# VH-VL binders against Putative 6-carboxy-5,6,7,8-tetrahydropterin synthase (queD): the designs that were tried, part 35

Target 1, 157 residues: Putative 6-carboxy-5,6,7,8-tetrahydropterin synthase (queD), of Pyrococcus abyssi (q9uxz4)
Amino acid sequence: MKRVVSIKRRIYWTKEFDSSHFLELEYESKCRRLHGHTYRVEVEIEGEPNEHGMIFDFNHLSELIKTLDHKVIVSEKWVRYEEGYVLIEKNDKLLKLPRSEVVVIDKPNVTAEYIAEWISERILENAGENVREIRVRVWEDPRSYAEITLTLKPQGS
Below, E stands for the ipSAE of ESMFold2; O stands for the ipSAE of OpenDDE; V2 stands for 0.75 times the mean of E and O plus 0.25 times the DockQ between their complexes.

## First folded at step 18 (VH-VL; framework fv_roledumab)

Design q7 (from p7 with heavy chain K65E, light chain D31S V33L; at its last look DockQ between E and O 0.82; V2 from the best seeds 0.84)
Fold by ESMFold2, look of step 18:
Structure q7 (fold): chain C 157 residues (1-157), chain A 120 residues (1-120), chain B 107 residues (1-107)
Amino acid sequence: as target 1 above (157 residues)
Amino acid sequence: QVQLVESGGGVVQPGRSLRLSCTASGFVFSSYRMHWVRQAPAKGLEWVATISYDGSKKQYADSVEGRFTFSRDNSQDTLYLQLNSLRPEDTAVYYCAKIWYSNEWYFDYWGQGTMVTVSS
Amino acid sequence: AIRMTQSPSSFSASTGDRVTITCRASKGISSYLAWYQQKSGKAPKFLIYKASTLQSGVPSRFSGSGSGTDFTLTINSLQSEDFATYYCQQYYSYPLTFGQGTRVEIT
């Protein structure tokens, strides 16, 4: 038996992005109003190096988060489309925005939890069989985050 | 890796029904809007239908509206397309496809397709 | 519905050639246009979105251009694996519509 029994490999990546959103809540809250955050996303990916020596390409992470930056993030539940525009109806709002300025997520609300889920899902679809775990944290402010962990089918080591 | 696998195609007479299935893997299926697109020799590629991530919103091409029904079972990562009152012009390879996210409607992944032939 | 017309319907070419395929929309679609490659017996393969942005892993010999109603796909220095049928698709509005295809075949 060797002195080293196993090797665990993990990569870490982080980026900030500026977005606006609001929440659907059935009680009074300032979060029901359109407002912005400088979000910080942290990504950890566990796995084995692929044929290029990478667990996951950091450029894909950068391009993914760029999709959210300087956008209004809304729920698919709240929208209709009119050629080149997104119409958003919720919380006594009627907004018509250019389609390029909006990200419509396939979630029932736009909480930090759902944003983290949305990000983790887009990472997963580009993950090879060498990836075992994807962890995403989304910070709305410096003190609090939501975290999603996806555990994938084992590849064996 | 993203994978989509269609099944349920076959040869049927006009007026009959078929049910197509598409199984998904390699992505969180329940969080994606899904589509059916068909390819006929005479008509080329034609978008057929779309369904929201939770199945609550559906839209169909005029050529199939009222005859086809799109559904999904997110617990089984499976799409269904019920093809009723089939016509010879419905003869095509049927693909399931996904989009990147709800307001970017290009098909970044496609299945390999299942063949539907409607003839006497 | 927005009709997409490709030109030419077929194109004979040799390895190393520069190939240009035109796609025209019946009304303005801004840059909401995608390109696909399809080899015989296979599903379409996604190449380009937003008229000009290459999908990850697509060789740089492929390029797209245009906005509004007129779009082109260009293949610089055609390779043996590039003999296929190419489709444009608008995603400006439902119903989503495709061009009729352009077959690039060996001379």
Scores: ipSAE 0.774, ipTM 0.897, lowest interface PAE 1.1, mean pLDDT 92
Fold by OpenDDE, look of step 18:
Structure q7 (fold): chain C 157 residues (1-157), chain A 120 residues (1-120), chain B 107 residues (1-107)
Amino acid sequence: as target 1 above (157 residues)
Amino acid sequence: QVQLVESGGGVVQPGRSLRLSCTASGFVFSSYRMHWVRQAPAKGLEWVATISYDGSKKQYADSVEGRFTFSRDNSQDTLYLQLNSLRPEDTAVYYCAKIWYSNEWYFDYWGQGTMVTVSS
Amino acid sequence: AIRMTQSPSSFSASTGDRVTITCRASKGISSYLAWYQQKSGKAPKFLIYKASTLQSGVPSRFSGSGSGTDFTLTINSLQSEDFATYYCQQYYSYPLTFGQGTRVEIT
């Protein structure tokens, strides 16, 4: 009797970045105030090696996280733009920051969950047909993370 | 892979209406601000409109404000541009375009466009 | 609206040439400048953002420079597939605006 072998391949990547945020909440919470975290992002990508022998190019991840590093992350819902600046109005605060210091995510809030989702979406843009799954974990602190998993169907399926 | 496919173009008389569609695939459509950009024959590119990821915010170029309506159906991964009170100067290839995210307003992906011709 | 002006509007070049296209903004736009390539009958192709950062997959012979009001797109050694129209675009403020385009033709 011959054994049938199925091979699953995965790459792993991790990096920390320092950013600040606040949350929109309908109840009183410290999280409604502007504060910072040392986020840690973990990325796992499953798939087959492409013609170059890679499942995914790590450089894309480095560039993506660099975009988030040392920024104020805010929801698109809270912002309006002036030339060169982002005005953020929410939770009885009004911030005016240079655009270069702000990441505006297209999410209703800026929880770890939505940050993870945002990151996963950007990875998806660069994912080849060889990629089958993208998993992103965003650690807000050493004890707590949010995870988003994208499952990709093969082309034509 | 990211793909955008426009449709709905055609030939119409001035004052008439037309509805363009753009079907998106290869990315999480509902999480992206989207745009329309047009190009008159043998002319340059002109930004037309933008719509936020959830459709709650819209902005238009002065040239189309009050006549065009941008909308989206995230359940169908589709954009719509309702073209009302069309003018000959609206004749153009209309592209739907994607941006990276709401604070970076360059267009990383474009559809192949759909041609709108307004003539008597 | 911020006006973007490219120079020249068109010119002829040969394969192997070093090509330079200029884009000027009517006001300072920092580095919020993108470049696109458009071939006849095709949609624009994204090339450069933040004035000088190449989009993934774009050949290294393309480069962008500049900040403030004056920007430059350079093709170090023109290839046959590079004959096209190039557009700059500011994303400093709405409304977003493009240069009028620069057509690079074969000699």
Scores: ipSAE 0.913, ipTM 0.952, lowest interface PAE 0.5, mean pLDDT 96
ESMFold2 (binder alone), look of step 18: mean pLDDT 90; pTM 0.909

Design q8 (from p7 with heavy chain G55A K65E, light chain D31S; at its last fold request DockQ between E and O 0.90; V2 from the best seeds 0.86)
Fold by ESMFold2, look of step 18:
Structure q8 (fold): chain C 157 residues (1-157), chain A 120 residues (1-120), chain B 107 residues (1-107)
Amino acid sequence: as target 1 above (157 residues)
Amino acid sequence: QVQLVESGGGVVQPGRSLRLSCTASGFVFSSYRMHWVRQAPAKGLEWVATISYDASKKQYADSVEGRFTFSRDNSQDTLYLQLNSLRPEDTAVYYCAKIWYSNEWYFDYWGQGTMVTVSS
Amino acid sequence: AIRMTQSPSSFSASTGDRVTITCRASKGISSYVAWYQQKSGKAPKFLIYKASTLQSGVPSRFSGSGSGTDFTLTINSLQSEDFATYYCQQYYSYPLTFGQGTRVEIT
């Protein structure tokens, strides 16, 4: 009867952030050394407008990415805490950094894949029941990205 | 939305054991550090224990060290706290709680709690 | 362990009043303080982290301040739903510790 049978809505958001990290690898690689990237994160969220007419508040995305910006990102597996400091031991490194300069992610490594996963999880925490899909891409250079898609279980009509 | 639901509380005599559980939903449970916090009737809030996302690191308050054991089953999105050698001073409401990420230890979500009473 | 001392232990206030609750740490803890609201029979509800940053959805009448050893939670223009006990918590180091609580009574 009507030509439009359904409406699918999504939003797109992107931001860059500068962070340092290193990788835990079983083989020798320059990536085992502390180094930096200008990361770019892309976020797509599919869903319906909430009571404020938004699928998801872009301010929450901005605040989330500020957490990572100008920080050293490390795995929870590599750290111990001393008052006001994070101690990082891995790859023949012993670093003691002020706690405010470090982001500790609950992942076994700090690959683009795990960073994207960590971001998607924090987006999910703030997603209402109006959200059906969260997609996160993390670029560590202009040529390559890692992507995580969370598909949320549809509720009965 | 994030939800945490504790169970397993009850009334027991000193020296006995209980196992508390906490079921989680609305977040990727296996990627979060979790905590237990308790609240005694005449005392305030007391942090009890923490467990890393993969259970490889655990830490306990001195008052429960050696008696309580924290564990998690990430396939069932469930936490456990084994309470052994219970004492009257362990009487409290026990809450499970989560943090937002590993180096910021404030509790953004709490369960409703389960009551443990240890009395003769 | 770092002791957190709140004052006052309790007090009464009227709707519209400005309420100030203080929390003092036994040593310097930078800004690693969180605040919680707890209504009778309920779990604590998270309000503030990093001494002064409001959790999303917390009414703007709540504010926090302080660093080092002295911290405050302020409620501007108290509302009837703000009757509760308020706790500060340090997260500077383990063991994590809480203040003893401040009961705000509305009449």
Scores: ipSAE 0.811, ipTM 0.911, lowest interface PAE 1.0, mean pLDDT 92
Fold by OpenDDE, fold request of step 21:
Structure q8 (fold): chain C 157 residues (1-157), chain A 120 residues (1-120), chain B 107 residues (1-107)
Amino acid sequence: as target 1 above (157 residues)
Amino acid sequence: QVQLVESGGGVVQPGRSLRLSCTASGFVFSSYRMHWVRQAPAKGLEWVATISYDASKKQYADSVEGRFTFSRDNSQDTLYLQLNSLRPEDTAVYYCAKIWYSNEWYFDYWGQGTMVTVSS
Amino acid sequence: AIRMTQSPSSFSASTGDRVTITCRASKGISSYVAWYQQKSGKAPKFLIYKASTLQSGVPSRFSGSGSGTDFTLTINSLQSEDFATYYCQQYYSYPLTFGQGTRVEIT
């Protein structure tokens, strides 16, 4: 007969979203131009079920990704604000966009790596004490992704 | 799990200085713009200042501009507010506050505040 | 600075009552309004953003509405734990500003 030594529980969630960005680079690159991607995000969360029987509420993920969908993602370093608008000045560009169309990430650039970090940070804010690990993959194209993993230490443990 | 803890408040005379601190936990502190908001006794809320995630940008309310200095140490998950040339009207509970991200300027988390009293 | 004017400043109500608090902005600010609850001796608690979106964990008896200059916070069926001071806040432009607050007291 077999004996269970350990139980690990994990949920998985995935969603696509369409966003545009450009990168700050010290060398010539097409990536310095404003362009769009159909991003695919994958989220894995490890933990124990809470009082509702959930490791994490999928609705939080849906809302989070909805925030990014059909937006221009820019670095906080590049922006200043006017009433109702974001002014983005970088790479010989000057964009003025309604605030509702822009996601400003507090990162020095807008790579898939930093987008993954940004997403993971927002998931962390909604994570209960029952969560032990958050893993986020952001696919910029079907061939490549950036991944961030947050390992959480239980408080009081 | 997000937690903000202010400290450094006290009683001082007008013209004196005080340094407030705010220690953050439960989130990736270095990736967030932060704010200070204050509340005079039995009064409403007043925005004081904001600092970008990397401290490269700072903004202040007109009432404190030139007297207060906002700074942060991301390696220590700590905010600082240097209060110089204090006036009686600066008497208030000072809260450090977090926002969701830099294009959403509402405060989703607050500390419990630290009391600053300026009195002769 | 954009001025946020709340009304009323205070009022008494009973448990089970429908409560409405209004906030008027000195200029059009779209839906960039948040609402907070503050109990005596405590820090403000985040309730609503984007004028009408409830923060996660906030009871459904709370609701927000409005756009442009006039905004409303509604508590459907006031509970004992809801007696507090409420503040609106605009985040349309800096400097960020709050309403003067509305104190909801028990009758």
Scores: ipSAE 0.921, ipTM 0.955, lowest interface PAE 0.5, mean pLDDT 96
ESMFold2 (binder alone), look of step 18: mean pLDDT 90; pTM 0.911
OpenDDE, look of step 18: ipSAE 0.915; ipTM 0.952
ESMFold2, look of step 19: ipSAE 0.779; ipTM 0.900
ESMFold2 (binder alone), look of step 19: mean pLDDT 90; pTM 0.913
OpenDDE, look of step 19: ipSAE 0.915; ipTM 0.952
ESMFold2, fold request of step 21: ipSAE 0.759, 0.763, 0.763; ipTM 0.901, 0.902, 0.897
ESMFold2 (binder alone), fold request of step 21: mean pLDDT 90, 90, 91; pTM 0.913, 0.909, 0.914
OpenDDE, fold request of step 21: ipSAE 0.921, 0.920; ipTM 0.954, 0.954

## First folded at step 19 (VH-VL; framework fv_roledumab)

Design s1 (from q8 with light chain K27R; at its last read DockQ between E and O 0.85; V2 from the best seeds 0.85)
Fold by OpenDDE, last read:
Structure s1 (fold): chain C 157 residues (1-157), chain A 120 residues (1-120), chain B 107 residues (1-107)
Amino acid sequence: as target 1 above (157 residues)
Amino acid sequence: QVQLVESGGGVVQPGRSLRLSCTASGFVFSSYRMHWVRQAPAKGLEWVATISYDASKKQYADSVEGRFTFSRDNSQDTLYLQLNSLRPEDTAVYYCAKIWYSNEWYFDYWGQGTMVTVSS
Amino acid sequence: AIRMTQSPSSFSASTGDRVTITCRASRGISSYVAWYQQKSGKAPKFLIYKASTLQSGVPSRFSGSGSGTDFTLTINSLQSEDFATYYCQQYYSYPLTFGQGTRVEIT
């Protein structure tokens, strides 16, 4: 008898980046203050190799994480713009920063969960039809991470 | 694959109204600020409006302010542009467009557009 | 609004030519410029952002340069599929504005 084999392929990629943020919270917390982390992002992508033999191009991940590195990450809800600058007003803070130093995420807050979502969304934009799953894990510290998984359905499903 | 599909265009008389739609797929629509850009026949591109990911913020070009209304339904991955008090100069192909994120205002993806013709 | 003055409006070129398109902003806008390609009857296609960064998948024969007020799109060796209209766009401030476009047509 012939054994039926199902092959599952996955790539793994990891990188650290340094960013700062603060959280909107209804209670008093140090997390409401501007502070920084050395984030570690782990990306797993499941799929089939494309015509080049790749599930996903690692260069896309490198460039994506580069956009976050050494930036202040803030929520779109907190910002208004002046020419060349982002004004961030929240938690009794008023920050004026060059646009080049700020990543504005379209999320209601800047938790590890929302950062992971933001990253996963950008990976999704570059994902080919051969990709079936995207998993992003963002470590805020060596002990804690948030994980987002996107399951991609084939066309016509 | 990111895809944007506009609809609702047509021929109308001046002063009338029209409602355009844009259906998005291939990305997490509810997490993106979106835009409309239009192009008059044989002319260049003109930015029309933007709407934040949660529709809490909207901005319009001066040429359409007070006449056009931008809205979205994130549960249906759809944008809407209500065109009121239409003028002949509003005649154009209307594109819905996506940006990278709220601090990068270039349009990485466009729909194929829907034609709006305003004539007597 | 920031005006983007694009030049020339149109010109003829041949395959293999080096093509240069210029866009001038009415005031300093750092590097907040994007470039698009539009073929007849089609939607614009995103090419370049931050004045000089190529979007993924765009051929390396395309390049962008400039900062402040003067920006340039260059096609090193024009290919048959490159005949189209090109637009610059500033995203330094709202309202977002485009250049008038440059039509690159076949000689």
Scores: ipSAE 0.922, ipTM 0.954, lowest interface PAE 0.5, mean pLDDT 96
Fold by ESMFold2, fold request of step 21:
Structure s1 (fold): chain C 157 residues (1-157), chain A 120 residues (1-120), chain B 107 residues (1-107)
Amino acid sequence: as target 1 above (157 residues)
Amino acid sequence: QVQLVESGGGVVQPGRSLRLSCTASGFVFSSYRMHWVRQAPAKGLEWVATISYDASKKQYADSVEGRFTFSRDNSQDTLYLQLNSLRPEDTAVYYCAKIWYSNEWYFDYWGQGTMVTVSS
Amino acid sequence: AIRMTQSPSSFSASTGDRVTITCRASRGISSYVAWYQQKSGKAPKFLIYKASTLQSGVPSRFSGSGSGTDFTLTINSLQSEDFATYYCQQYYSYPLTFGQGTRVEIT
């Protein structure tokens, strides 16, 4: 009789980052104004160790989140580009910011849900066949989070 | 994990049309800006076109504008490039390529390409 | 369009040699330069972005430098698998443009 029936392996990682954003809303809200959060991201990845004994490299997660840190996050829908700059036009705003200070996400808005999706997608891009599940939770403040779970099928199955 | 596979190349006479396809896997295709880049056997690499994640914004190189049309079907993870009024100078290997995020336009993954030959 | 001019057009080297490839932009492009390696019959492979940042998994013998108009790719200790053509690419503005390539030949 085997006492251990199966092994389930999961890693957890977390980091804070500071970013500014605003929301596109059809109704008036304070969230339509440019404002900032200290976001907290939590990442859980389930899978098997790869050839290096890791499910996923924590350094990759750290580098990914550094992309967002101390940036203005905007929707691709709101931007135009001039050499060296991002022009942002939405909610009666016209901003011209150095390109290095902005992260443009390919989402229609910059909600915690879409930020979590954006993060999960970049994790997936670097996930090997050993990864079965990616979970990303993004907190905008101490009380509220959005969570995205990607359940993965083996590629080529 | 990330794969891009081009198809639809062939040999055609000048003035004819051809439709290229690129199928994507291993990433959330509908959330990424995509590109076509071509390479003639005796020439360097030439950027051809870009399309936004939802296809609402498109831009073309001057050499192909008005003749080529870029589109995507996000439900099937597929890109299309319609090549009209083909010229001998359009002879090239055509690659689809992706960027990592929207405001940094370097190509981190490329397909293996599909060859288009336009006989003069 | 921003022209990217590479030199040399080709270079012959031995295993262990230091190889330097230069790329000059027709006007200032800050650090918005990427480098690619292409082996015969294959698609380009991404090496470097932002002039000097190595993509994950690229050997440390590769390095990039430069800002403004003058950029350099260096291979510090050439290995047999480094036989390829190398391209620089600017991504400062559309249209995106590439250098004409530098072919590195190993004897």
Scores: ipSAE 0.793, ipTM 0.909, lowest interface PAE 1.0, mean pLDDT 92
ESMFold2, look of step 19: ipSAE 0.790; ipTM 0.907
ESMFold2 (binder alone), look of step 19: mean pLDDT 90; pTM 0.908
OpenDDE, look of step 19: ipSAE 0.913; ipTM 0.951
ESMFold2, fold request of step 21: ipSAE 0.786, 0.761; ipTM 0.903, 0.900
ESMFold2 (binder alone), fold request of step 21: mean pLDDT 90, 90, 90; pTM 0.911, 0.904, 0.910
OpenDDE, fold request of step 21: ipSAE 0.921, 0.921, 0.921; ipTM 0.955, 0.954, 0.954
ESMFold2, last read: ipSAE 0.764, 0.776, 0.777; ipTM 0.902, 0.906, 0.900
ESMFold2 (binder alone), last read: mean pLDDT 90, 90, 89; pTM 0.903, 0.911, 0.904
OpenDDE, last read: ipSAE 0.920, 0.921; ipTM 0.953, 0.954

Design s2 (from q8 with heavy chain Q59Y; at its last look DockQ between E and O 0.80; V2 from the best seeds 0.80)
Fold by OpenDDE, look of step 19:
Structure s2 (fold): chain C 157 residues (1-157), chain A 120 residues (1-120), chain B 107 residues (1-107)
Amino acid sequence: as target 1 above (157 residues)
Amino acid sequence: QVQLVESGGGVVQPGRSLRLSCTASGFVFSSYRMHWVRQAPAKGLEWVATISYDASKKYYADSVEGRFTFSRDNSQDTLYLQLNSLRPEDTAVYYCAKIWYSNEWYFDYWGQGTMVTVSS
Amino acid sequence: AIRMTQSPSSFSASTGDRVTITCRASKGISSYVAWYQQKSGKAPKFLIYKASTLQSGVPSRFSGSGSGTDFTLTINSLQSEDFATYYCQQYYSYPLTFGQGTRVEIT
């Protein structure tokens, strides 16, 4: 009989979503223009099964990504609010959109890196003590992705 | 797990000042807009103030505008509410509260609150 | 400020009852309403957002409905742990405002 030295458990989840954004940049770039992507998000969560036998609830991931899908993603720095609407002023743009069509992220920009970070943060706040690592990869296109890894300390450490 | 812990409450006379703190853990504090909500004894909930993730934007309820100052130290995962010119009607449990993100202004997590009593 | 008017302010009910709490906004606020439960001496607990979306972990006996100005929180088959004060909240515009609360007491 083989001796078990260590057991590591991980779940994987992936989904695409369609959203648009533009970037604040100090130099001329097409990325400063409003444009869309079919993003692909990959989530890996390492940990131990909780009392329900889950490392993490996949439904939470589904709902989280649904929040981003078919939205204009903008930085909180760029927005002000009117009743029912978000006004977005940046890069010589002035957009007025229904709040329901906008995701306002609390990041200084809307790069794949910050989107990945934003997603990872929302996973983190719902992660139980059984979770040890959260890895989020956001593909902006089939060639390019940004990855954020959060390492969680056990309680009492 | 998300935790918010308020402190700094106490008993003070009208016109005095008090500084509340809220220490956050279990989430990336620096990436969230935060709020204060208060509740007078045996009364309902009253929104007090909000501060953006980078403290560049602050909004206050009319009842506290000009008297209260909201600030944060992201390096310490801590919120501060400076209460100046306190009035008896400011007597309340003060909660710090978290939201999902800046476009959804409902409070998914609350601290247990710290009691502020203003009386002569 | 947008006023949120809850009704009733308080009432008694028994376990197993169907309970309905209403909240009326002073103007149209689409579905930007959240509901909270608060037990004595405790912080409020988040229940519902977007008028009808149940927060994860909240029992399915809770439900919310409404759009525009009239909103309802329903507890289908009240349980002993449900006796508490409930608050609606609008997040349509600042300043954020709450209903005055509805206290659900045991008969």
Scores: ipSAE 0.903, ipTM 0.945, lowest interface PAE 0.5, mean pLDDT 96
Fold by ESMFold2, look of step 19:
Structure s2 (fold): chain C 157 residues (1-157), chain A 120 residues (1-120), chain B 107 residues (1-107)
Amino acid sequence: as target 1 above (157 residues)
Amino acid sequence: QVQLVESGGGVVQPGRSLRLSCTASGFVFSSYRMHWVRQAPAKGLEWVATISYDASKKYYADSVEGRFTFSRDNSQDTLYLQLNSLRPEDTAVYYCAKIWYSNEWYFDYWGQGTMVTVSS
Amino acid sequence: AIRMTQSPSSFSASTGDRVTITCRASKGISSYVAWYQQKSGKAPKFLIYKASTLQSGVPSRFSGSGSGTDFTLTINSLQSEDFATYYCQQYYSYPLTFGQGTRVEIT
């Protein structure tokens, strides 16, 4: 019997960021009001070391989360763009914010699930052929999270 | 790795039509705003059209509005640009391009382009 | 639409030269400028965003500067692979617009 059958490798990374948002809901809820969270993001990436001995560069993760930190996160469905500003109209709100203070996600709403999807998509853009799986968890509070797992196949031509 | 591949270019007479396609891989296509940018021979770059992630919003340069139609099929990770009523000034290499995300509009990835020639 | 004007339109240069390309916007655009390199027969290649931030993998001999209306791309010590056409692009507002290009040719 062989003691080692195979080797699987995974890295883990985590960081908090502070953002505000609101939800589009067809029913009354306090989540329709602009409010904030200290989010915690957890990233796990499975794969093989690349030519530099890394599965994925943690600096990319740090820079990505910096994009979200201290921002208002809104859905692309709610916005118009003006010179240097984002105009946001939804839930009886009309906001004009400097473009640098807003993150617009291409999702129909700004739930923890969609934020996790948005993060996972940006991680995928920078993932090499050596990456097999990307897992992202987003916690809105210490009790609950949303998780997205991307299982990757070879990038075809 | 992000990859964009255009196809459907060709030589055509004025007034005719072509349909361009762009196939995407290496990113979650259905979650990105996409663009067409063109370049006439020995000239600069011109933004042509923009489509939202779900195709609910479409915007066109004044030079092509009413003649070009942008669409996408998110189940096949493919963009389409229907070029109708083609004119000699539409002669260009047509690139599909993605931006990083919806409010930072620098094109971080480009296809290699497909050539459209409109001449009689 | 915001007009982007590049200068010069073209010039010849030698390996080792310092090359400076200027781009002027028709109105203030803060720092919402990107720069691209395009070699003959190829798609544009992204170099710089936010006027001065290099994209990962871009050689450090490239630099950008400027804010408001006047922007500069500089290549310190031109290399043989740097002969190409360079474009600035504003992304302050739609319609997105590009400069007319600056061709850097070998002498």
Scores: ipSAE 0.708, ipTM 0.870, lowest interface PAE 1.4, mean pLDDT 91
ESMFold2 (binder alone), look of step 19: mean pLDDT 88; pTM 0.877

